# VHH binders against E3 ubiquitin-protein ligase MYLIP-A (mylipa), part 31

Target 1, 279 residues: E3 ubiquitin-protein ligase MYLIP-A (mylipa), of Danio rerio (Zebrafish) (Brachydanio rerio) (q6tem9r1to279)
Amino acid sequence: MLCHVTRPDAVVMEIEVDAKANGEDCLNKVCRKLGIIEVDYFGLQFSGSKGENLWLNLRNRISQQMDNLTPCRLRLRVKFFVEPHLILQEQTRHLFFMHVKEDLHRGHLRMCSEQAQELSALLAQAEFGDYNQNTAKYWYTELCGSEPNQTTINSIIAKHKALEGLSQASVEYQALQLVSSLEHYGVEWHWARDAEAQRLAIGVGPEGIAICRDDFSLVNRISYPIIQIATQSGKSVYLTVTKESSDSVVLLFKLISNRAASGLYRAITETHAFYRCDT
Below, E stands for the ipSAE of ESMFold2; O stands for the ipSAE of OpenDDE; V2 stands for 0.75 times the mean of E and O plus 0.25 times the DockQ between their complexes.

## First folded at step 11 (VHH; framework vhh_7sr4_2)

Design s6 (from r5 with D31I; at its last look DockQ between E and O 0.63; V2 from the best seeds 0.60)
Fold by ESMFold2, look of step 11:
Structure s6 (fold): chain B 279 residues (1-279), chain A 123 residues (1-123)
Amino acid sequence: as target 1 above (279 residues)
Amino acid sequence: EVKLVESGGGLVQPGGSLRLSCAASGFTFSINAMGWYRQTPGKQRDLVADITSGGSTNYADSVKGRFTISRDNTKNTVYLQMNSLKPEDTAVYYCTADIRTYYFPSGKETYYWGQGTQVTVSS
C-alpha cells in the first residue's frame, strides 16, 4: 500500500509498504530515507473520524488502524522530546527544529517579549541567512501574539545582525536550546472533560502531567512519582494519585472517543516509560 | 476488582453448536467493549469477536457467519453463539474487557482476562 507521510517541514514523502505492514515498518522506511538512526524519538500520526490527532501503534497493522488507505495519510512527528544536547544527529535535531517551528506557529508555547525577539532573529537567520533589509521577515507576532512596535523591530534587527555568519545548523541548535527552556517544551496536549463536564487541556510531558483549563491556565501539576495507577476504561482515563496525607485521589478524564482515551492513556504511560529509562 | 468468568464450553461434534457466557463484575460493564479470544497450545491468543458498548460487532474472518457475539447489560454478561463448529475451532476461549491498567513506577501493565473455557470439536 502507498503511504503519504508529511514531514514536520510539510514535505510529503511517498512510502510503499506491504499490505500487512505494521506501523514500525513504515516509520523505519521513513527514517531510513531521511538518514535518521535515532528512530525512537519519532512516531507517525493520523486523524481519527472525530478529528482526533492519533499516534499510529507501531506494533499493529496499519490497515487495521486507519479509516482510509487510498492513500494512507500519516504525519511524521517527534513523539518524545529531549534536551537538544542529547540529540546525536544534526538531521534529528533539524526535524526537532521543524516540529517546534510549526508548533510555535500554532501558539502552544509561552514566551516573553525578550525571548520572542531572540527567537525571531534565530528563525530569520535559519531561514534567510544573514540580515538583509530586503529579505528580513520575523515571526515576532506568531511568538508573542501582538504586532511589534518600531523599538522591538529595531531590537530584533540588531539581534539578527549579531548572528552574521552563523550556519543554519548552529542557529537551529540555539533556537532549540531557547525553546527547550520554555514552559511546556515537549508537552503533548489532549482535550478532555472532568467529572463535572468542564473542558480541560491535559499536557503530558517528560516530568509529569499538567491539568489546565481551556485557556491553558494551570489547575494542577502532577509529577510521575506521585502517580500510582493509570487506567483506561471506555472513553475514560483514571489516574490514582497520592496526596500529601498518603491518601489516594482518583482523577477522571473523559474524552470524545475510545481512541482519544487510548491516546491519552498511551501518552502518559509511554512518556513515563521513555523518560524513566533515560534517567 | 475486575472479574471475568467464562462458562459453556465442552465437547461437540463437527457442525454442532455451543453458547459461551462470560459473567463480568468489578467494573461498569455497560460502557466497556467486551471480547472473546481463543488460544491453541503453543500459539498466541487470537481475536474471535468483540462488541462495543453500543452493540457494534467485529469478527475474525475465520468465524464470520458462524459465530455471533452479543451482550446483556442488565446481567453484565457477554455471549458467544458458536454455530457450524469445525475441528479448527478447538481452543481455550477467553473473555476480555476493554480495560487496561498501568502501575507506577514499575511500568507493569495489566489486561483483564477470564480463566478460559475449553471448546473441543471432535468426533
Scores: ipSAE 0.585, ipTM 0.823, lowest interface PAE 0.6, mean pLDDT 89
Fold by OpenDDE, look of step 11:
Structure s6 (fold): chain B 279 residues (1-279), chain A 123 residues (1-123)
Amino acid sequence: as target 1 above (279 residues)
Amino acid sequence: EVKLVESGGGLVQPGGSLRLSCAASGFTFSINAMGWYRQTPGKQRDLVADITSGGSTNYADSVKGRFTISRDNTKNTVYLQMNSLKPEDTAVYYCTADIRTYYFPSGKETYYWGQGTQVTVSS
């Protein structure tokens, strides 16, 4: 079967796998083509019938997970974000960087203006090299989604000039360092509703679970040590959490589909497993 | 302790009928879907039928029109009425709930299945 695997930079890779191939087979082939040995950081996503972003189960057959095959459309994404210094390969870092860059363009990264300017400069250096007035303006506009004010432009220019002579690999590393310092680094977001049918953004990350409102204002932070049990049943995910009083409370998250619920459940459990054992 | 207790299996002649029951207990969470799988020696376990808490049903093609799944939510019990049984229906039938549980910090994951009940269709 033919899989079209889209990279974070929008490049589509054609990957041929056996009809009975599992997700891991495909991912391995993708990573081989990219020269990536550190396969464990990555995963493949596909879109569910309701528009859900779903991770492919690497252990299961691809044909059993996706309704529409031929071509099977997948997205290569970083599944487990780690600190940049833990990444061994430049190719791996580059893929991390591409993912971050895509998130930035999609408005998924939250940072202060100063950080945004610094990141913009780093991205400019990575994309175009040393500062050039002919390319800088349109790039800054592209990064910001609109024309920034002159003060912001000047700030970015100054920061970009300060990066003169730095290699792409170097600035990508610095960019990852900057992004890794942000509050929601490595956090995967899931949309859900609580028991009162309020819409929530559930963030699953290396430090635990963030429960936010639809505007991403924080409602609760749940660290892994206080979670006792995670349960998925149908479209619902339950978290049993220890309270300060030593009692437990059960949090309910209702998702749009069984697959989405499974996705959240897997995100929680796999993230926990990954960072407790592999980092 | 969570338990799924199956009953109703047995030996029946071709064309005969059986009714399987599965009672779930010990759950602290709502069970959204319950179902039946069947397995023959050396083969994978396959879905026979499932039913959501809302009453939506799904059947394997091989049993459509012959089997009927139903559920009593008040009893957390699922039933499988099997009519017009065929020798090909011979298998161990397993009850399941769509529940996965992960325990922290051990990372232990559990799935809930019944013990299985033998259904044999033979002349």
Scores: ipSAE 0.594, ipTM 0.870, lowest interface PAE 0.3, mean pLDDT 91
ESMFold2 (binder alone), look of step 11: mean pLDDT 80; pTM 0.798

Design s7 (from r5 with A33T; at its last look DockQ between E and O 0.85; V2 from the best seeds 0.74)
Fold by ESMFold2, look of step 11:
Structure s7 (fold): chain B 279 residues (1-279), chain A 123 residues (1-123)
Amino acid sequence: as target 1 above (279 residues)
Amino acid sequence: EVKLVESGGGLVQPGGSLRLSCAASGFTFSDNTMGWYRQTPGKQRDLVADITSGGSTNYADSVKGRFTISRDNTKNTVYLQMNSLKPEDTAVYYCTADIRTYYFPSGKETYYWGQGTQVTVSS
């Protein structure tokens, strides 16, 4: 069976696997081809028939999970984010960087103007090298949604000039260090609806769950210590959480499909399990 | 408490028929995908058929055309009509629903299955 695996940098890899291959067989071949030993951070995603963005289950046969096998279209993505200094391979850090860079356009990472200025300079150095013109202002406008004023422009230019001579790998690492300090680093977003059918963005991250409106403004934050149980039933995910009164309350998230609900459930449970080993 | 109770298994000759039933309680039956799996000793459980809340069905290749899954949401019951039975259909048949529970902080995970009903097809 031929899989077209798209990397975070949009390069497509052709990977041949047995017709009965499990998801991990394909992931291992992808990582081997890329020279990645740190396989545990990564997974493969595919699109569901209702437009869902789904993680391939590594323990199950690929053919039993996907609607289309001609060709089998998968995306290599970072599934579990860690602090950049814990990553052993430069190639792994590069893939983390490419993933984060692509996701900056989604607007989920909140940062102050100073952080946006620093990141813009780092991205410009990584893409274009040493300062020779103000290429960093494009990134600042993208990150902040507005044109920089003259003081900000001068600051960005100064920051870019200060990076003179630094390699692409060095500035990518510094960019990752900056991004790793942001509120939503490593957060996976899922669309859901509450009991009143209002659209929510549910962020699943290392420390817990962020419940946001469809514009990503925060409604509530739930840390893992206050969660008692998570249940997936049909298209619904339920969280039983401890109230301050020592009673419990059940939160409901309704998703577009059973597979989407399974995706949110797995994001919560697998993220909790992964980072439990790091505490 | 989620409860799934299978019935209708038994001994039958090749070419015969059986109808399995699974009575469900403890959850909103009409919202869930219901399924039948089967297991022979020493092997993993294999999907036989499932049926979505909307009535869409899916079958294992080995049973297509011979088995029919159906549901009655007013009785919270899923059925498996098994026709043209073969000796290789001999197995314990389990009812399941697309429900699972994860417990914090331990990470213990629970899936919900019935106790199973034996189907034996004498060759």
Scores: ipSAE 0.636, ipTM 0.820, lowest interface PAE 0.5, mean pLDDT 89
Fold by OpenDDE, look of step 11:
Parts: sequence; structure tokens; C-alpha cells
Structure s7 (fold): chain B 279 residues (1-279), chain A 123 residues (1-123)
Amino acid sequence: as target 1 above (279 residues)
Amino acid sequence: EVKLVESGGGLVQPGGSLRLSCAASGFTFSDNTMGWYRQTPGKQRDLVADITSGGSTNYADSVKGRFTISRDNTKNTVYLQMNSLKPEDTAVYYCTADIRTYYFPSGKETYYWGQGTQVTVSS
């Protein structure tokens, strides 16, 4: 079976696996080709029938999870974001960086103007090296999605110039440091509806669960220690949470599909499992 | 509390028929995939048939054409019609729902099963 695995930098890898191969087999091959030993940080995503982003279950056969296998299209993504200093391999850091870069381009990263400028400079240095007038403007425009004002450009230029001589690996590391300081670092977002059919963005991250409105304004933040139970049933995910009064409340999230619900459930449980073991 | 109660098992001659029922409670039945598994002593529990919330059915190869899974959402019940029974169909049959629970902070995950019903096919 042939899998097309797209990297965060849009490069497509052709991975041959057995017809009975599970997700782990494919991921291992991908990581092996990339020279990545730290496989545990990564996963493979595919698109559901309703357009939902779904993580491949690494324990299950690929053929049982995907409806369309010809070609089998997967995306290599960071599944568990960790602090940059915990990453051992440059190759691993690079993949983290690519993922972050992609998120930035997609507008998924939220940061202040100063941070954005700093990150822009770092990305410029990583992509093009030392400041060059001929490439800088193009790059800054690409990063911003529009032509930034002159003041912003000047700021980015100054920051970029300050990075003169730094290697790609160094600036990628710095970029990851910057991004890791952001509020939603390592947070995976899921769209759901509450019991009142209000649309919510559910963020699952290393620190817990963020419940936001569709504009990502925070409604509630739930840390893992106060969660008692997570249940997935059909298209619904239930969280039983301890209140300050020692009473429990059940939060209901309704998702677009059973698969999406499973995805949220797995995100919660696997994230919890991953970070509790590493801490 | 999720509860699954199987019934309809028993002793039957080869070629005979049985209809198993599973009464479900404690969850939104209509939203869940329901399934039947069977297990013999010392062996793994194997899928016999399942039915999605939308009514799509899946069968083990060994029972295709002989067994039919169905559901009645008004009764919160899933059924397994077993025809042309064979001695190799002898097992404890279990009902399940696609519900899973994760307990914090232990990380224990639980699935829900009925108590099982014995089906014995013997001459």
C-alpha cells in the first residue's frame, strides 16, 4: 500500500507499507526517512468525510481507518508539543519549526505585534539567511499576508539584522522558544457545540482544556487535575469536572461526527497520558 | 449508569435459530453504534456484528448470511437474529456500545459490556 505523507513544508513523501500495516508502521517509516528518533512527538493526520482533521490511530490498521486508500493521503504533524530544550535532535526541532511556520501562515498563531515581528525576523533568517534588501520585502509580505506598514517593516528589518550570522538551527530554536511562550502552545483545537448548540472551540493542550467561543474568547479553562472523567458516546464527549464547591459538573461537547468526537476524546486522553508521564 | 442486559440465549440444535436481545440504558442509544461479540473459554472476544447509529451493519465473515443485527431505537434495544446455527457458534454472546470512559488521573479506560448470554448449539 502506498501512502502519500505530506510534511508541514508541503513536501510529499511516498511511503510504502504493508496492506495490513498499522499507523505506527507508517509513522516509523516516515520518521526513519527523516532521521527522526523521537517518533513519539509526531502523528499522522487525515481528513474525514466531513472535512474534519483526524489523527490516525497508530495501533490500528490504516486500511480500516481510511475510506480512500488510493492514494492514502496523510499529513505528518507534531502531535505533542514540548519545550524546545527537551527536543534532542535537530531534525525533530526542524519538523516542529515547520509545523509552527505552517500554523503561522494559516493564521493559527496568536501573538502580539512585537512577538510577530520577532518571529518574522527569525523566520526570515531561517529561510533566507542574513538580511538582504532584495528578499526581505517579499518575505515580510508573505508572512504578513499583506504588505505591512513601513514602521513594521523597519522593525522587522532591525530585528532581522540583529540575527546576522546565526545558523538556521539556531534561529529555528529561538523561534520555537518564542512560540513555546505563547498561551496556546501545543494546543489542538476542536470545533464543537455545547448543550445549547453554541459553537465552541475546544483546545486540548499540555496544561488542560480551553473552552472558547467561536472567536476564541475564553469561556473556561479546565486543568487536568480537576477533570474526573472523560466519556465519548456517539458524537458527544462528556467531561466530568470538579467544582470549587467539591461538586461535580458534566460538560457536554457535541461534535460533527462520531470520528470527530473520538478525536476529541483521544486528544484529551492521550495528551493527559503523554504529559503526565513526562512530568 | 450505562447498562446492557442480554437475553435470548439458550440451547438449540444445529440448523436452528435464536434471537438475542440487548436492552440498553444510561446513554443516548440512538447515537451509538451497538455490537455483539462472542467469546469461548480461553479465547479472545470476537466481533460478531455491529450496527451504527445510522443503521449500517457489519458482520464477521463466519456469520455473514446467517446472522442479522438490528436495532429499535424506541426500545433502546439491539437484536441479533441467528439463523442456521452451527456448533462453532457456541459461545457467550456479549452486547456492547461504542462508549468509552477515561478516568483521571489514573488513565484507566473502560468499555461497557453486558453480562453475556450463553448460546449452545448441540445435537
Scores: ipSAE 0.775, ipTM 0.907, lowest interface PAE 0.3, mean pLDDT 93
ESMFold2 (binder alone), look of step 11: mean pLDDT 80; pTM 0.795

Design s8 (from r5 with P105D S106E; at its last look DockQ between E and O 0.97; V2 from the best seeds 0.76)
Fold by OpenDDE, look of step 11:
Structure s8 (fold): chain B 279 residues (1-279), chain A 123 residues (1-123)
Amino acid sequence: as target 1 above (279 residues)
Amino acid sequence: EVKLVESGGGLVQPGGSLRLSCAASGFTFSDNAMGWYRQTPGKQRDLVADITSGGSTNYADSVKGRFTISRDNTKNTVYLQMNSLKPEDTAVYYCTADIRTYYFDEGKETYYWGQGTQVTVSS
């Protein structure tokens, strides 16, 4: 079967796998083509019937997970974000960078103005190299989605000029360092509703679980050490959490579909497993 | 607490029929897929049939056309009608719910099973 795997930079890779191939087979082939050895950081996503972003289960057959196999459309994404210094390969870092860049363009990264300007400069250097008056303005506008004010532009220009002579790899690394310092680095967001049917954004990351309102204001932060149990049942995910009083509380998250619920559950459990083993 | 209780197993002649039942409790039955597995001593537990919350069914190739899985949400029960039974169908049959639990301390995921019911097909 033929899979179309889209990279974060929008390049589509054609990957042919056996009809009975599992997700891991496909991912391995993708990573091999990219020269990536550090396969464990990555995963493949597809869109559910309700528009859910779902991770492909690497252990299961692809054909059993996707309703539409022709074409089989997958997205290569970083599944487990780690600190840049832990990444061994430049190719791996580059893919991290592409993912971050995509997130930035989608407005998924939250940072202060200064950080945004710095990141803009780094991205400009990575994309275009040394500062050039002819390309800089275009890039800054594209990155910001609107024309920034002159003060902001000047700031970005100054920062970009300061990066003169730096290689793409170097600035990508710096960009990742900057992004890794942000509060929600490596956090995967899931939409859910609580027991009162309030909409929530559930962030699953290396440090734990963030429960936010629909505007991403923080309601609760739950670290992994205080989570006792996670249960998925139907469209619901339950978290049993230890309170300061040594009592336990059960948090309920209702998702749009069973698949989405499974997705959240898997995100929680796999993230926990991944970072537990690496620490 | 999730509880699954199988019943309906027994001894039957080849070509005979049995109907297994699994009574479920401790979770929202209607929201969960249910399934039947079977296991013989020394072998792995294999899927026989499953049914989604919406009623879609799936069968192992070896039982297609002979077995029928169904559910009654009002009774929180899943059934396995087994027709044209063969000696090869002899096994302990287990009911399961599509519920999974992860224990953080142990880093272990668990599934819920019934105690199983013995089905023996013999002349």
Scores: ipSAE 0.741, ipTM 0.895, lowest interface PAE 0.3, mean pLDDT 92
Fold by ESMFold2, look of step 11:
Structure s8 (fold): chain B 279 residues (1-279), chain A 123 residues (1-123)
Amino acid sequence: as target 1 above (279 residues)
Amino acid sequence: EVKLVESGGGLVQPGGSLRLSCAASGFTFSDNAMGWYRQTPGKQRDLVADITSGGSTNYADSVKGRFTISRDNTKNTVYLQMNSLKPEDTAVYYCTADIRTYYFDEGKETYYWGQGTQVTVSS
């Protein structure tokens, strides 16, 4: 079968796999073509019929997971984020950078004005190279939510000029280092409803789970050590969490579909397993 | 506490019929897919049939046309009607639900199965 695999930079790859291929077979072919040895950070996503954003299970047949196979449409994404200094290959860091750049565009990562100024300069150097008034374009409003005044613009330009001569790879690494310090770096977001049917954004990250309102304001943060069990049943995910008094409480998240609920359950359990081995 | 209890197995002659039942409790039955698997000693459990919460069915090739899975949401019960039984259908039959639990302290995942019911098709 033919898979159209979209990279984080929007480039589409055409990958042929056997009709009975597992998800891993396709991912390995993608990574081989890209020269990626560090396959374990990546996965393949697809869209469900209700608009769900789902990870392809790498151990199972592709044909049994997707509704449309002609062609099989997948997205190459970073599944497990790590600190940038742990990444061995420049190509891997580039894919991390492109994924993070998309997350910044979507507004999932918060930062202050000073960080936004630094990152704006780094992004411009990465995309355009050395400062040139005719080509330089700065992401600032997207990063901090405020329009820049002239003083801020001048500061960004000064920071961009200070990056003169630095390679794209060097400034992408510096950008990743900056972004990796932000509160929600490496967090995967899932829409759900609580027991009162209120809409929540559930962030699954390296240290635990963030429960946020629909505007991404934090309601509660739950670290993995205080979670006893996770259960997926139908469209529901249940978390049993230890309270400070050693009592437990059960949190309910209801999702739009069984597949979405399975997605949240897998995000939590696989992220915990991944970072438990590394940390 | 999720509980699945199979019944209806037994000894039957080739060409005969049996109806297996699986009574479920401890979860919202109508929201979950249910399934039947079977296992011969020393082998892995094989899918026999499953049924979605909405009633859509799926069968292993070896049982298509002979077995029928159904559910009764008012009784929290899933059934497997087994017709035209053959000696190769001899196995322990297990009921399952699409429920899974992950234990964070062990990093281990558990699926829910019944205790099993023996079906023996003797020549």
Scores: ipSAE 0.640, ipTM 0.826, lowest interface PAE 0.5, mean pLDDT 89
ESMFold2 (binder alone), look of step 11: mean pLDDT 81; pTM 0.801

## First folded at step 12 (VHH; framework vhh_7sr4_2)

Design u1 (from s8 with S30D; at its last look DockQ between E and O 0.74; V2 from the best seeds 0.68)
Fold by ESMFold2, look of step 12:
Structure u1 (fold): chain B 279 residues (1-279), chain A 123 residues (1-123)
Amino acid sequence: as target 1 above (279 residues)
Amino acid sequence: EVKLVESGGGLVQPGGSLRLSCAASGFTFDDNAMGWYRQTPGKQRDLVADITSGGSTNYADSVKGRFTISRDNTKNTVYLQMNSLKPEDTAVYYCTADIRTYYFDEGKETYYWGQGTQVTVSS
């Protein structure tokens, strides 16, 4: 069967796999074509019939997981983020960078004005090269949520000029170093509702779970050590967490579908498992 | 406590029929999808059929047109009507619900299955 695999930079790859192939077979072919040795950071995503963003289970047959196979439409995404200095290949860093750019577009990664100025310059150098007043475009508003005044614009331009001659790979690495210091770096977002049907963004990341409002502002942060169990039942995910008094409370997250609930549950459990070996 | 109790298995001749039942308790039956899996010796458990809380069904290709999954929400029971049985249908059949639990202290995941019911198709 033919898979159309979209990279984080929106380039589509055509990958042929056996009709009985599992997800790992396709991921390995994608990574081989890209020269990626560091396969363990990546996964393949697809869209559910209700708009869910779902991870392909790598150990199961692709045909058993997807609603439509003509063609099989997948997205190559970073599944597990690590600190940039741990990434060995420049191509891996490039894919991390492109994934992070999408998170920045969505407003998932907010930063202060100084960081937004630095990152704006780095992004412009990566996309357009050396400063040119006719081509330079800056993402400042997207990064910190306010419009730049002329002083801020001039600062960004000065920072961009200071990057003259730096390679795309070099500035992408510097951008990743900056972004890796931000709140919510490496966080995977899931839409849910609480017991009162209020809409929440649930962030699953290396350190635990962030519960946020629709605008991704933080309501609460739950580290993995205080979570006792996670249960998925139907469209619901339950977390039993330990209070300071050693009592426990149960948090309810209701999702749009069983597959979405399974997705949140797997995000939590697989992320915990991945980073447990790193602690 | 989640409990799933299968019944209705047995020995049947090729071309025969059986009806499996699974009585469920310990969770909100109406809110959960239910499924039947089967396992032959030395192989992994394979999906046979599932049914959503709203009644939508899905079948493995090998059983389409021969098996019918259904549910009775008033009895908290899911059924598998198995017609035109073939020797390759011989397996232990397990009922399951779309429920699973992960224990953070051990990094261990638990699924909920019945004990299974044997279906044997032979003369």
Scores: ipSAE 0.573, ipTM 0.796, lowest interface PAE 0.5, mean pLDDT 89
Fold by OpenDDE, look of step 12:
Structure u1 (fold): chain B 279 residues (1-279), chain A 123 residues (1-123)
Amino acid sequence: as target 1 above (279 residues)
Amino acid sequence: EVKLVESGGGLVQPGGSLRLSCAASGFTFDDNAMGWYRQTPGKQRDLVADITSGGSTNYADSVKGRFTISRDNTKNTVYLQMNSLKPEDTAVYYCTADIRTYYFDEGKETYYWGQGTQVTVSS
């Protein structure tokens, strides 16, 4: 079976696996090719029939999870984001960086102007190397949502110049350090509807669950310690949460498909399990 | 409360047939996949067949062509028609719903099962 595995930088890898191979087999091959030993941080995603992003179950056969599409189209993603200092391999950090860049591009991370300037300089150094007035391009607008004025540009340039001589690996590390301090670092987003049929963005991350409106304005933040129970039934995910009054409330999330619901449920439970044990 | 009640098990001769039923309650039946598992003493519980909410079916290789899983949403019941039964089909058969609960304090996941029904195939 042929799998096309797309990296966060849009590079497609051709991976041959056995017809009965499970997700782990494929991921292992991918990571091997990339020289990554820290496989546990990564996963493979595919698109569901309704366009939902789904994580491949690594324990199950790929053929059982995906339609017999040849080639099988998968995406390599970071599944569990950790602090950069915990990452041992440069190759692993690089993949983290690529994934973060993609997230930044999608507007999933919010930052202040100063952070945006710093990150712009770091990204420029990573992509283009030392400052050159002819080649320097900055992502400031994408990062903060506004066009930089000349003062801001000058600031970014100064910051970029200050990075002179730094390697790609070094600046990627610094970029990850900066991004890891941001509120939605490592957050995976799921679209759902609440009991009133309002559209919600559910963010599952290392710190807990973020409930946002469709414009990603925060409605509620739920830390893992106050979550008692998660239940998946059909297209629904239920969260039982402890209130300040010691009473419990059940939050309902309705997703577009059973698979999507399973995805949210697994994201919550696996994230909890991962950080409970590994952090 | 999620409740699953199996019935229809019994003793049959090789080549015989049985029809198992599982009555489900406590959840939205038509939105959930259902499944049959079987277990022999000292062994792991194995999937026999499952059916999605949409009616798509999956079977273990050992029962393909012999067993048929179906559901009646009006009765909140899932069935397992077992034909051409073999001695190796002898087991306790369990019904399950695709409902799972994770307890954060324990870090443990729980599935819902019926009490099971004994199927014995013997000459």
Scores: ipSAE 0.758, ipTM 0.894, lowest interface PAE 0.3, mean pLDDT 93
ESMFold2 (binder alone), look of step 12: mean pLDDT 80; pTM 0.793

